# Ledger of designs, part 151: miniprotein binders against q9bqp7

Target 1, 240 residues: q9bqp7
Amino acid sequence: VPQNWFPIFNPERSDKPNASDPSVPLKIPLQRNVIPSVTRVLQQTMTKQQVFLLERWKQRMILELGEDGFKEYTSNVFLQGKRFHEALESILSPQETLKERDENLLKSGYIESVQHILKDVSGVRALESAVQHETLNYIGLLDCVAEYQGKLCVIDWKTSEKPKPFIQSTFDNPLQVVAYMGAMNHDTNYSFQVQCGLIVVAYKDGSPAHPHFMDAELCSQYWTKWLLRLEEYTEKKKNQ
Key: E = the ipSAE of ESMFold2; O = the ipSAE of OpenDDE; V2 = 0.75 times the mean of E and O plus 0.25 times the DockQ between their complexes.

## First folded at step 12 (miniprotein)

Design mc7 (at its last look DockQ between E and O 0.91; V2 from the best seeds 0.69)
Fold by ESMFold2, look of step 12:
Structure mc7 (fold): chain B 240 residues (1-240), chain A 89 residues (1-89)
Amino acid sequence: as target 1 above (240 residues)
Amino acid sequence: SREELLERIKELIKKGDKLLALYLLFDYILKYPDNPEVLIEVAELLLEMGRPEYARLVLEWAKEEAKKTGDPELIEKVERLEREIEERS
């Protein structure tokens, strides 16, 4: 149980959609801040087992590819993830620009992988948008807020080379989603709140993506775990 | 077997094959994460390899596991190794 418990939902906000959908999704710019990001908190509070799982994988890759080969591999994985998020933002934006969308941006196995999920996504309210939790003092950049099968969700898009059919195999991704959710629900830049989360794991070969839906109860369970990670991070900073 | 893996790792360290030794050391601790004697032994080998940054992390883990046993000799050994790392740093 966290020492500084705080609710994930904001009782002062409606959990109902506003009348008429917005014509343009919100995109709050990420501003330079000294407060920690969700991803920084999670990185700095990894368990020893998680740390050494990652280090073993790194050493295996270096043994197979060499140090330069590993650097190229990780750069390529980063680039593909970036292109995937850019493509999704373009696909989900209702806005048309005078310049044509990059056709090559839309041609990827990852985009094919999520097509069956995108058919269930509607009512896009935010894309690539900053969130800040004013009270708990953390910031994030969420991928998407939209309805999935009629339920308003914070949606997090992930790429993976390995199948992840269970939410447990997504490691810290559920914590990331609920941290964004809690921040959004207490951020003055947003007039609404969300009660659900969705993690979508896409695959390079175009295989059907795995959706991991998180209802309000599951989100509350992971929220408690997020608060413990944030508390652990804060204690580490005190002892620097 | 565990003993065969450990002897292979020690042989690789003596040969100076640090990359493979490091991979096998990480694989070894992940197979025995609840064993403070294993964690202490790996920390010692990491120090022998000149990797005090990893040894520090493994010793933090070993101390947590040693406390669960209540064995004062294990706790003392961890604390001795922690002092050795701080003096080298």
Scores: ipSAE 0.657, ipTM 0.898, lowest interface PAE 0.8, mean pLDDT 85
Fold by OpenDDE base, look of step 12:
Parts: sequence; structure tokens; C-alpha cells
Structure mc7 (fold): chain B 240 residues (1-240), chain A 89 residues (1-89)
Amino acid sequence: as target 1 above (240 residues)
Amino acid sequence: SREELLERIKELIKKGDKLLALYLLFDYILKYPDNPEVLIEVAELLLEMGRPEYARLVLEWAKEEAKKTGDPELIEKVERLEREIEERS
């Protein structure tokens, strides 16, 4: 049980969109601050076993590709991910703000993969927007807040070369999503609340993406786990 | 066997095949998770390989597992190795 329990949901905020919600998605810039990011907290609180699983994988890849080949591979993976997020931001942005769509960004297997998910996405409220939890003192950059099948969600877009049909296969992604939810729900820059999460795993080959929907109950369960990770991070930093 | 794998790793280290040795060391600790003796052995080998950064990480894990066992001898051994790393750094 977390020592410093804090609710994921804000009882002072209505779940109903205020009629005054701007038609334009929010894009709050990430401020450079001493405040740890969600990503940093998760990375620094990995178990030793998880760390060495990654290191073993890294060493295997270096053995297969060479050191330079592995650097190239990692750079390509990063670039593909970045381009995918840029393409999604362009797709989900209002048409009036669409600068000349780089048609080349839209021609990817990942974009093809998520087409069936995008059909169920509407009411975009935020894109690539910073969130800060004022009390728990962490920040993050969320990909999207939108309605998925009529439910307002924090949506996190992931790229994968391997099928991830189960949410358990997404590692710490559920923790990231609920961390963003909790931060947004308690960030004064946002007037609304989210109760659901969605992880979308897009595939390079254009095969249908896997949506992992997280209802309020599941979000609450992962929120407890997130709080434990945040406490662990805080304790580690005090001891440094 | 555990002993055969460890001997193979030691032979690779002696031959200078550091990449394969490092992979096998990480595989070794993952085959025997939560074993403080294995973690200590691996940390010693990582030090011999000139990889103190990984040795420190393994020793942190060893310390956590040693504390769970409550074995004071294992804890002392880990702490000794931590001091040796600091002195060589």
C-alpha cells in the first residue's frame, strides 16, 4: 500500500465536458523543470531483473548486428516512433490547423495499422500536451486525450515489431497512462477529467493495431502501482 | 549445468571474447534469479572484465537479495566487494 496515497480522480472536476471546451485541442508545452518525468520515474524504478532482461537483449542485438548496426537500429526505431507520433498529431489535429500534410508521413504501416482505431476516435481535447501533478510533483507529455468509442480517454500510441495482444505485454505502459491521467486530473491547466485509458499498439507491417482499453477500475489498480513506483523513486533520490 | 556455464564464461573472458561473455553473464543471472551467490560471482567476473558499472548494478541486486535471506556473511561479502570497487575507481 502506498504511504502517500492520492486519488487518481479529482472529485472537484466534472466528468462532463463543459460546453465551453475549446474546439481546438490543447497543446501545453513541456516546461524544463527539476520535476521528474513519468518516463524517468518508471525507468529509474525498474526491477533489477527488468534491467538485466534489457541488457541481455541489448547484448544479443550487438552480437547479431554489431555495435554500429545496433546504434543504427536504435536510431531507426526512434525515428519511426517520432514520425508515427507526428503523423498522428497531424491526423487528429483540426483541418484548419493542418499545415501541408507531408503525405510521406501518412504512408506508413503504422498509420495503416491504426486506421480502424482512428475510426472510433473523436472529440480530441489534447495532443502532445504537458501535464503536471501539483501535489505528487511529477510531469509528463501525453500523446492524446480523446473519446474512444464515446469514452474520454488518455490515449497512448505505441509502435511494436512484435504482437502485443495482451495489456500485460505492454510492460509499464499502463503505469504511464494512469500517471498521465492522474496528473491531468489534478493539473490546473485542464478543466476536465479523464476516467479511462487506451494503449494502442501499432504494427510496422500494417496489421490491425491492438487497442488495450483501461476502464476506471483497471486504471485505479494501476494507479496504486504507479504510486508505489513514485514513492520508490522519491526514496532513491533522497538516498543519493 | 550452472558450473559448466560458469566455466564457459570464464574461458571466454580469458580468450578476450568480452561481448559473448557479457551476454552469457546476463543470461546466467537471469537463469538463477534472486540467488545472491550467483550475483556475487557475476559481480566478481564483471570486475575482472573491467566493467565496474555493471558490477555495481549486480552488487546492488546481490545486496537486496542478501538482505532478504538475512545471511550476515553474504551481506558482508557484498559490502566488501562494493568497497573494492570504490577503491579501484
Scores: ipSAE 0.579, ipTM 0.865, lowest interface PAE 0.8, mean pLDDT 91
ESMFold2 (binder alone), look of step 12: mean pLDDT 79; pTM 0.742

Design mc8 (at its last look DockQ between E and O 0.96; V2 from the best seeds 0.71)
Fold by ESMFold2, look of step 12:
Structure mc8 (fold): chain B 240 residues (1-240), chain A 89 residues (1-89)
Amino acid sequence: as target 1 above (240 residues)
Amino acid sequence: SREELLERIKELIKKGDKLLALYLLFDYILKYPDNPEILIEVAELLLEMGRPEYARLVLEWAKELAKKTGDPELIEKVERLEREIEERS
């Protein structure tokens, strides 16, 4: 139970975007800041079991690939994720046409993997946009805010090289989404709020992506867990 | 068995197969969660291997568990090992 509970939703805000809102998605720039990011908080508050699951995986990979091979592997995975997010931002931008996009960027297994999800996505309100929780003092960079099957969501795109693999940091994906939701709902740069979240896991081989929908009640439950992680982070920095 | 696995890990350390020993040590502590005595033993082996960075992480875990038990001997042992790591760095 967090010591300083704060609501995820802002009762002063509309549940849905105003019909008169501009049609171009918001892209609030991420500014240099002394307050922690969502991903930093989550990384610094992993359980010890999660830390050693990751370290065991790392050692197995080094045994298989060698040190240099592992470094090349991780660099390539990072690059693939970056290109995937760039491609999705381009595809979802209403200001861009296919003529303006790199055709090679659009031809990947990950993009094929999400095509069936993208057919259900509409009303894009934000892309690669910074959020700040002004009261709880954390920042983030959310991937997308859009309607999924008619419900306005913070959408987080994740890549996976293995169909349905267990990845050590995947456990925290719901916390990341609700942290972005809470920040957006209390950020003066946004005039609307969201009640739902969506995590989309895309696969390198093009297999259909798995959507993980979170309704308002589930988001509230994960919000409580996020607040505990934020408190843990704050206490750790106080003792350093 | 647990003791057989630990003896195999000690043999790997003695033979200098440090990468495999690290993997098996991490696998070992993950098989026996919530046991601070195992974590302390692993931390000592990591120090013997010259891996104080990992020993430090394992001792942090051991200290969390030892505080839940309220066992002052375990807490003192963890803190002594933490001081030893600090002095070597």
Scores: ipSAE 0.663, ipTM 0.898, lowest interface PAE 0.8, mean pLDDT 85
Fold by OpenDDE base, look of step 12:
Structure mc8 (fold): chain B 240 residues (1-240), chain A 89 residues (1-89)
Amino acid sequence: as target 1 above (240 residues)
Amino acid sequence: SREELLERIKELIKKGDKLLALYLLFDYILKYPDNPEILIEVAELLLEMGRPEYARLVLEWAKELAKKTGDPELIEKVERLEREIEERS
């Protein structure tokens, strides 16, 4: 049980969109601050076993590709991910639909993969927007807040070369999503609340993406795990 | 066997095949999780290979496990090795 329990949901905020919600998605810039990011917290609180699983994978890849080959591979993976997010932002942004879309960004297997998910996405409220939890003192950059099948969600877009049909296969991604939810729900820059999460795993070959929907109950369960990770991070930093 | 794998790793270290040795060491510790004695042995090998950064990480894991077991001898051994690493650095 977390020592410093804090609710994921804000009882002072309505789940109903205020009629005054701007038609334009919010894009709050990430401020450079001493505040740890969600990503940093998760990375620094990995178990030793998880760390060595990654190191073993890294060493295997270096054995297969060479050191330079592995650097190139990692660079390509990063670039593909970046381009995918840029393409999604362009697709989901109402204003960018009028601009000359870089057709090359839209012609990817990953974009093809998520087409069936995008059909169920509407009411985009935020894109690539910073969130800060004022009390728990962490920040993050969320990909998207939108309605998925009529439910307002924090949506996190992931790329994978391997099928991830189960949410358990997404590692710490559920923790990231609920961390963003909790931060947004308690960030004064946002007037609304989210109760659901969605992880979308897009595939390079254009095969249908896997949506992992997280209802309020599942979000609450992962939120407890997130709080434990955050406490662990805080304790580690005090001891440094 | 565990012993055969360990001997193979030691032979690779002696031959200077550091990349394969590192892979096998990480595979070794993952095959036998939650064994602080194995982690200590691996840390010693990593030090011999000139990889103190991984040795420290492995020893941290060993220390966490030793604390969970409450074995003071293992904790002392880990702390001794940590000091040796710092002295050589």
Scores: ipSAE 0.590, ipTM 0.869, lowest interface PAE 0.7, mean pLDDT 91
ESMFold2 (binder alone), look of step 12: mean pLDDT 79; pTM 0.724

Design wd1 (at its last look DockQ between E and O 0.72; V2 from the best seeds 0.75)
Fold by ESMFold2, look of step 12:
Structure wd1 (fold): chain B 240 residues (1-240), chain A 103 residues (1-103)
Amino acid sequence: as target 1 above (240 residues)
Amino acid sequence: SERIKRLEELAKEILRLVEELRKITDDPYVLYLLDMAELLAEFALDAAKRGDLEEAEQLLKWAIEYLEYAVEEVKKLGVSPEIIERLERVLEEAKRTLEELRK
């Protein structure tokens, strides 16, 4: 168990947004500061074994694609992920002018892949919004907070194609979601809290996306694992 | 012990270059490359402190490769040629140092 446990949920906060909440989704700007991000904590706590496996994968890809082909492949993976997130923000945003500029952005296998999920998403409260945990001293940028099948969730959108350069990050997706959730629930920029998570894995070929719903109990279990990773990070950096 | 000190100095130089490059861009692909270079250089520093010279050298080789990729990507972003030339010189010097240590 973590040496310094802290709750994921805030007992002083309602789990329901009020009717007076803004109709436009929150988008809190991310500020660069001294405290680490969720993704940096997870990256910095990768084991040496995980890094060696990643290097082995990298060498295989270079043999198959050539060095320039590997660079292009990897760069394109990041570009497609970025465009997927931009498209989803546009689709879920109430702004009308974005649609004229988004036509090519919306033509994507990934967007086709998530269509059946989007039909169950409503009540969008936050998009691409910063969160900060003042007590535990970490920050993040969450993708979306919305209702999924009637339950308010922190929603994380993932693209899927093989192989992936961040093997650690793939296995850490639930940790990332609960870290954002815990930060949001204790961030004064938000007037409500969230008790559920959703990870949506979209596919390049347009195949139906796979949702991974996380109820409050499962979120609490992953929260404990996140706290352990945060402790590892803190101890590692304390000795530097 | 002199080889250990030189490997530690090289790892720290790589970490300084990573920090400098973070100031230039927030491009997600470049940041990923820099994060990998940083992690590998930190592992190399630990290996050098333990006296695992072969491991430290391999980790530094990989860190330098990621840093090379990052500099190439920064060039595509239209960064000042004089900054790029300085970064390339420092990186080439790091590569020569590592090659000297392996012999």
Scores: ipSAE 0.697, ipTM 0.872, lowest interface PAE 1.1, mean pLDDT 84
Fold by OpenDDE base, look of step 12:
Order: structure tokens, then C-alpha cells, then sequence
Structure wd1 (fold): chain B 240 residues (1-240), chain A 103 residues (1-103)
């Protein structure tokens, strides 16, 4: 049980989405500060076993691709992820804010992969927007807040190449989503609350993306795990 | 032992290098590499304190590899040559130190 328990949901915020679809999605910039990001907390609290598994995988990949090949591979993974997020932001942004759509960004297998999910996405409230949990002292940059099949969700977009075990091995994606939910629900910059999460795994070959919907109950379960990771991080940094 | 002390010092040097690199970039990929290097160096420091010297050495090797990647990426981002040269020197010294400790 977390020592510093805090609710994921804010009882002071209405569950009813105020019917006023904000004409423009929120995009609060991430400020560089001493407050740890969700990503940093999760990364820094990986177990030794998880690290060893990752390193063994890395070493196998280096043997297969060579050192330079592995560097290029890893760099390309991050680049593809970045481009995918940029493309999604462009797609989900109102037409008036659309900078000239780089048509090249839209011509990806990942974008093709998520098309069926995008059909069920509406009411975009935030895109690439910073969240801060003032009480628990962490920050994050969430990908998207929108309605998925009529439910307001924090949506996290992931890219996967088979056999890229990295995304599948990161059991931390649900933790990231709930961390963003909890922060947003208590961030004064946001007037609404989210109760659901959605992880979308897009595939490079354009095969249909896999949606992982997280209801309020599942979010609450992962929230407890997130709080434990945050406590572990906090304790670790106090002892340094 | 002297070997434990040197491994601890090397781990601390890697942590210092991570801190320096974090000051010069906010690139998510570089930050990922730095987080991995930091985590591995911290585990190495703990292993050294426990007397698990082989584990400490292995962890430091992996930490250095992540730092090599980070420095290369920072170089691509257009960081000043003077800073890069300094970072590369520190990294090379760390590599040499680790090689000496493995003998």
C-alpha cells in the first residue's frame, strides 16, 4: 500500500464533460524544472531484472546488427515515434491550426494502422499538453485527451515493430497513462476530469492498431502501482 | 578494497557526466539514454558497495555504452564542438579506467 495515498479522480470535478467542446485543444507547454517527469520516474524505478533483460536483448541485437546498426536502429525507432506523434497531432488538430500538413508525415504505415481508431476519436480536448500533479510533485506530457467511443480518455500512442520487444516489454505504459490521468485530474490548468485511458499500439506495416482500453477500475488498479513507483523514486533520490 | 573504491569513483564520474549532458539537451531520445546510464551507474555503485565487483563492472560497461550513444546524439543536435570534445575525453577516460579495472 502506498504511504502517500492520493486519489486518481478529483471529486471536485464533474464527470460530465461540459458540453462545450473546446473549439481548440489545449496545448500547455512542458516547463523544464526540477520536478521529475512520469517517464523519468518509471525509467529510474525499473528493477535490476528488467534492466538485465533489456541489456541482454540489446547485446543480442548488437551481435545481429553490429554496434552501428543497433545505434541506427534505436535512433530510427525514436524518430519514427516522434514523426508518428507529430502526424497524429496534425490530424487531430483543428484545420485552422494546421500548419501545412507535411503530406510525407501522413504517408506512414503507423498512420494507416490507426485509421480505424481515429474514426472512433472525437471531442479532442488536449494534444501534446503538459500536466502537473502539484501535491505528488511530478509532471508529464500527455499525447491526447479525447473521446474514444464516447468516453473521455487519456490516449497514449505507441509505435511497434515486430519483433520490437521494447513496447511489449514495457509493462509501464498503463502506469504512464494513469499518471497523466491523475495529474490532469488535479492540474488547475484543466477544468475537466478523465476516468478512462487508452493505449493504442500502431504497427509499421499498416496492420490494424491494437487499442487497449482502460476503464476506471483498471485505471485505479494501475494508479496504486504508479504511486508505489513514485514513492520508490522519491526514496531513491533522498538517499543520493 | 582499492578496486571497490575505484569502481565507486567510476560510477560517480558516470553520474556526473549524465548530469552534464542533461543540462545541454531536452531531446527525449537523449534523455532516455541518460536515464539508462544513470540507472546502470547507480546499480553499479550499489554492487560495488556490496562487493559484487563483476556485476559492478558489467553495469558500468553498459552505462558507458549508453553515454557513448548519448554523446553521439548530442553531437548530431549541433552542440558546440568544445563541449563535445570535453565530453568525449571524459568518456574515453571512463572507458580506459574500466578496462584497467577489468584486468
Amino acid sequence: as target 1 above (240 residues)
Amino acid sequence: SERIKRLEELAKEILRLVEELRKITDDPYVLYLLDMAELLAEFALDAAKRGDLEEAEQLLKWAIEYLEYAVEEVKKLGVSPEIIERLERVLEEAKRTLEELRK
Scores: ipSAE 0.818, ipTM 0.920, lowest interface PAE 0.6, mean pLDDT 91
ESMFold2 (binder alone), look of step 12: mean pLDDT 85; pTM 0.860

Design wd10 (at its last look DockQ between E and O 0.82; V2 from the best seeds 0.77)
Fold by OpenDDE base, look of step 12:
Structure wd10 (fold): chain B 240 residues (1-240), chain A 103 residues (1-103)
Amino acid sequence: as target 1 above (240 residues)
Amino acid sequence: SERIKRLEELAKEILRLVEELRKITDDPYVLYLLDMAELLAEFALDAAKRGDLEEAEQLLKWAIEYLRFAVEEVKKLGVSPEIIERLERVLEEAKRTLEELRK
């Protein structure tokens, strides 16, 4: 049980979306500060076993591709992810805020992969927007807040070359989503609350993306795990 | 032992390099590499304190690899040559130190 319990949901915020759909999605810039990001917390609290598995994988890849080949591969993974997020931001942004759609960004297997999910996405409230949890002292940049099949969700877009049909195969992504939810629900820059999460795994070959919907109950379960990771991080940094 | 002390010092030096690199970039890929280097160096420091010297050495080797990748990426991002040269020197010194300790 976390020592510093804090609720994921804010009882002071109504679950009812205020009918004023903001005409423009929120985009709060991430400020560089001493407050750890969600990504940093998760990364820094990986287990020794997880690290060893990753390093073994890396060493195998270096053996197969060479060092330069591995660097190129890894760099390309990050670049593809970045371009995918940029393309999605462009797609989900109102037409008036659309910078000239780089048509080249839209011509990806990942974009093709998520088309069926995008059909169920509406009411975009935030895109690439910073969240801060003032009490728990962490920050993050969430990808999207929108309605998925009529439910307001924090949506996290992921790229993968391998099928991830189960939420368990998404590693710490559920923790990231609930961390963003909890922060947003208590961030004064946001007037609404989210109760659901959605992880979308897009595939390079254009095969249909896997949506992993997280209801309020599942979010609460992962929230407890997130709090434990945050406590571990905090303790680790106090001892340094 | 002197070997433990030197491994601890090397781990601390890697952590210092991570902190320096974090000041000069916000690139997500570089930050990922730095987080990995930091985590590995911290594990190495703990291993050294426990007397697990072989584990500490292995962890430091991996940490240095991530730092090397980070420096190379930062170089591509157009960071000043003077800063890069300094970072490369420190990195090479760290590599040499580790090689000496692994003998």
Scores: ipSAE 0.807, ipTM 0.913, lowest interface PAE 0.6, mean pLDDT 91
Fold by ESMFold2, look of step 12:
Structure wd10 (fold): chain B 240 residues (1-240), chain A 103 residues (1-103)
Amino acid sequence: as target 1 above (240 residues)
Amino acid sequence: SERIKRLEELAKEILRLVEELRKITDDPYVLYLLDMAELLAEFALDAAKRGDLEEAEQLLKWAIEYLRFAVEEVKKLGVSPEIIERLERVLEEAKRTLEELRK
């Protein structure tokens, strides 16, 4: 049980993005700040067990690929993730931006992988948009807020190679989503809130992406776990 | 006791290098490498304070490796040679210090 409990949902805020909302998706700029990001909190609160497993994987990869091969592989994974998010932002943006996008950006196995998911996505409200939780003092950059099969969601896009190249714990993916959700629901840049989440895992080979839908109850369960990770981070950095 | 102090000093030097590199780039891959080095150095400080010298040395070895990868990536981004040379000297000295402490 967290010592600094705070609710994920804002009872004073509507779950409908209406009244004076723009038709263009929100894109709040990310500010460089001393306030920690969601991803930094999660990475800095990895357990020693997780770190040891990651190092075992890293050493195995270096043995297989060589040091230079491992560095190239790892750098490329980050590059492909960046390209995937850029492509999705382009695809989900209004019509005028599609004419100016790089055609090579839109070609990838990951984009092919998510096509069936995109058919169910509509009503895009935010893309690559900063969120800040003023009370809990953390920031994030959410990927997308849109309706998925009629439910307004914070949507997080993930790339995956089988087998997975890093120990990006699949258990932390839901924490990231709810952290963005909680921040957005209490951020003055947003006039509405979101109660559902969606994690979409896309595959390099173009295989159909796997969606993981999170209803409000599940989001509340993961929110508690996020608060514990944030508390752990705060206590760790307080003594430094 | 002397070995504990040397390991703590090495961990703090690694943390200082992380701070320097973080100021000169926003590249997501470099930031990931720096975050890993920071976490490993912090684990090493804790291990040294508990007297777990073998664990502290191993954690510092891993932290130095992440820093080396980070410096190499920063070189690709076109950071000035003067900054890179200073960082490489400090990193090489850190590696030699750790090797000497292993006996």
Scores: ipSAE 0.695, ipTM 0.860, lowest interface PAE 1.1, mean pLDDT 84
ESMFold2 (binder alone), look of step 12: mean pLDDT 84; pTM 0.852

Design wd11 (at its last look DockQ between E and O 0.81; V2 from the best seeds 0.70)
Fold by ESMFold2, look of step 12:
Structure wd11 (fold): chain B 240 residues (1-240), chain A 103 residues (1-103)
Amino acid sequence: as target 1 above (240 residues)
Amino acid sequence: SERIKRLEELAKEILRLVEELRKIDDDPYVLYLLDMAELLAEFALDAAKRGDLEEAEQLLKWAIEYLEFAVEEVKELGVSPEIIERLERVLEEAKRTLEELRK
């Protein structure tokens, strides 16, 4: 049990925003400061078991590709993830002009992979938008807040090169979603709250993406786990 | 005891280098490499404090590998050659120290 428990939901906020509002999605700029990001907290609190599994995979890939090949492969994975998020922001933004779209950005297998998910997404409220939890002292950059099948969600887009997800590859994804959710729900830049999450795993070959829906109860369970990771990070860095 | 202290000092030097590199660049791939080097060095520091010397040495070897990749990426970005040469010298000294300790 965390020593500094804090609620994920804000009872003073509505989860049912005015549906007739012609609003443009929020894009709060990220301000880099001393406060750790969600991704840094999760990275720095990985277990030794998780790290050893990654190192086994890394060494196997180096044997297959050589060191230069592995570096290029890994760098390209990050680039494709970046391009995927840029494409989704462009697709979901009502404000962006079609004349400025990069057609190469839109032609990836990852974009093909998510098409069936995007037909269920509407009411986009935020895209690539900063969140800050002032009380718990962490920041993040959430991917998307929109309705999925009628439920307002924090949506996190992930890329994967395999058609089936590994359990380890999605282990921290729920924590990331709830950390963004908790920060957004208590951030004064936002007037509404979100109680559901969605993790979408897209595939390079265009195979149908896997959605993982998180209702409010599941989000609350993962929120407790996030608080423990944040506490672990804080204690480790305090003693550094 | 002397070997433990040398491993702890090496881990701390790696951590200082990570912080310096983090100020140079914010590319997501570079930050990932630096975060991995930091985590491995911190695991190594903890292992050294417990007396798990073989584990500490292996963790430091992996941390240095990530840091080597990060320096190479930063070099390709056109950062000052004086800064890069200093970073490469510090990193090479770390590698020599680790190889000496593994004997």
Scores: ipSAE 0.647, ipTM 0.839, lowest interface PAE 1.2, mean pLDDT 84
Fold by OpenDDE base, look of step 12:
Structure wd11 (fold): chain B 240 residues (1-240), chain A 103 residues (1-103)
Amino acid sequence: as target 1 above (240 residues)
Amino acid sequence: SERIKRLEELAKEILRLVEELRKIDDDPYVLYLLDMAELLAEFALDAAKRGDLEEAEQLLKWAIEYLEFAVEEVKELGVSPEIIERLERVLEEAKRTLEELRK
């Protein structure tokens, strides 16, 4: 049980989306500060076993691709991820804020992969927006807040190449989503609350993306795990 | 032992290098590499303190590999040659130190 328990949901915020669809999604910039990001907390609290598994994978890939080949491979993975997020932000942004759509960004297998999910996405409230949990002292940059099949969700977009085990091995994606939910629900910059999460795994070959919907119950379960990771991080940094 | 002390010092040097690199760029990929290097160096430091020298050496090797990747990425981002040369020197010294400790 976390020592510093804090609720994921804010009882002071109404579950009813105020019917005023904000005409423009929120995009709060991430401020550089001493406050740890969600990503940093999760990475810094990986177990030795998880690290060893990742390193074994890395070493195998280096043996297969060479060191330079592995560097290029890894760099390309991150670049593809970045471009995918940029493309999604462009797609989900109102037409008036659409900078000239780089048509090249839209011509990806990942974008093709998520098309069926995008059909069920509406009411976009935030895109690439910073969240801060003032009490628990962590920050994050969430990908999207929108309605998925009529439910307001924090949506996290992931890219996967089979056989790239990295995303599948990151059991921490649900933790990231709930961390963003909890922060947003208590961030004064947001007037609404989210109760659901959605992880969308997009595939490079354009095969249908896999949606992982997280209801309020599942979010609450992962929230407890997130709090434990945050406590571990905090303790670790106090002892340094 | 002298070997434990040297491994601890090397781990601390890697942690210092991570801190320096974090000041240069906030690219998510670079930050990922730096977080991995930091985590591995911290684990190495703990292993050294426990007397698990082989584990410490392996962890430091992996930490250095992440730093090599980070330095290369920062180089591609157009950081000043003087800074890169300094970082590469520190990294090479760390590699040499680790190789000496493995003998």
Scores: ipSAE 0.680, ipTM 0.867, lowest interface PAE 0.7, mean pLDDT 90
ESMFold2 (binder alone), look of step 12: mean pLDDT 84; pTM 0.839

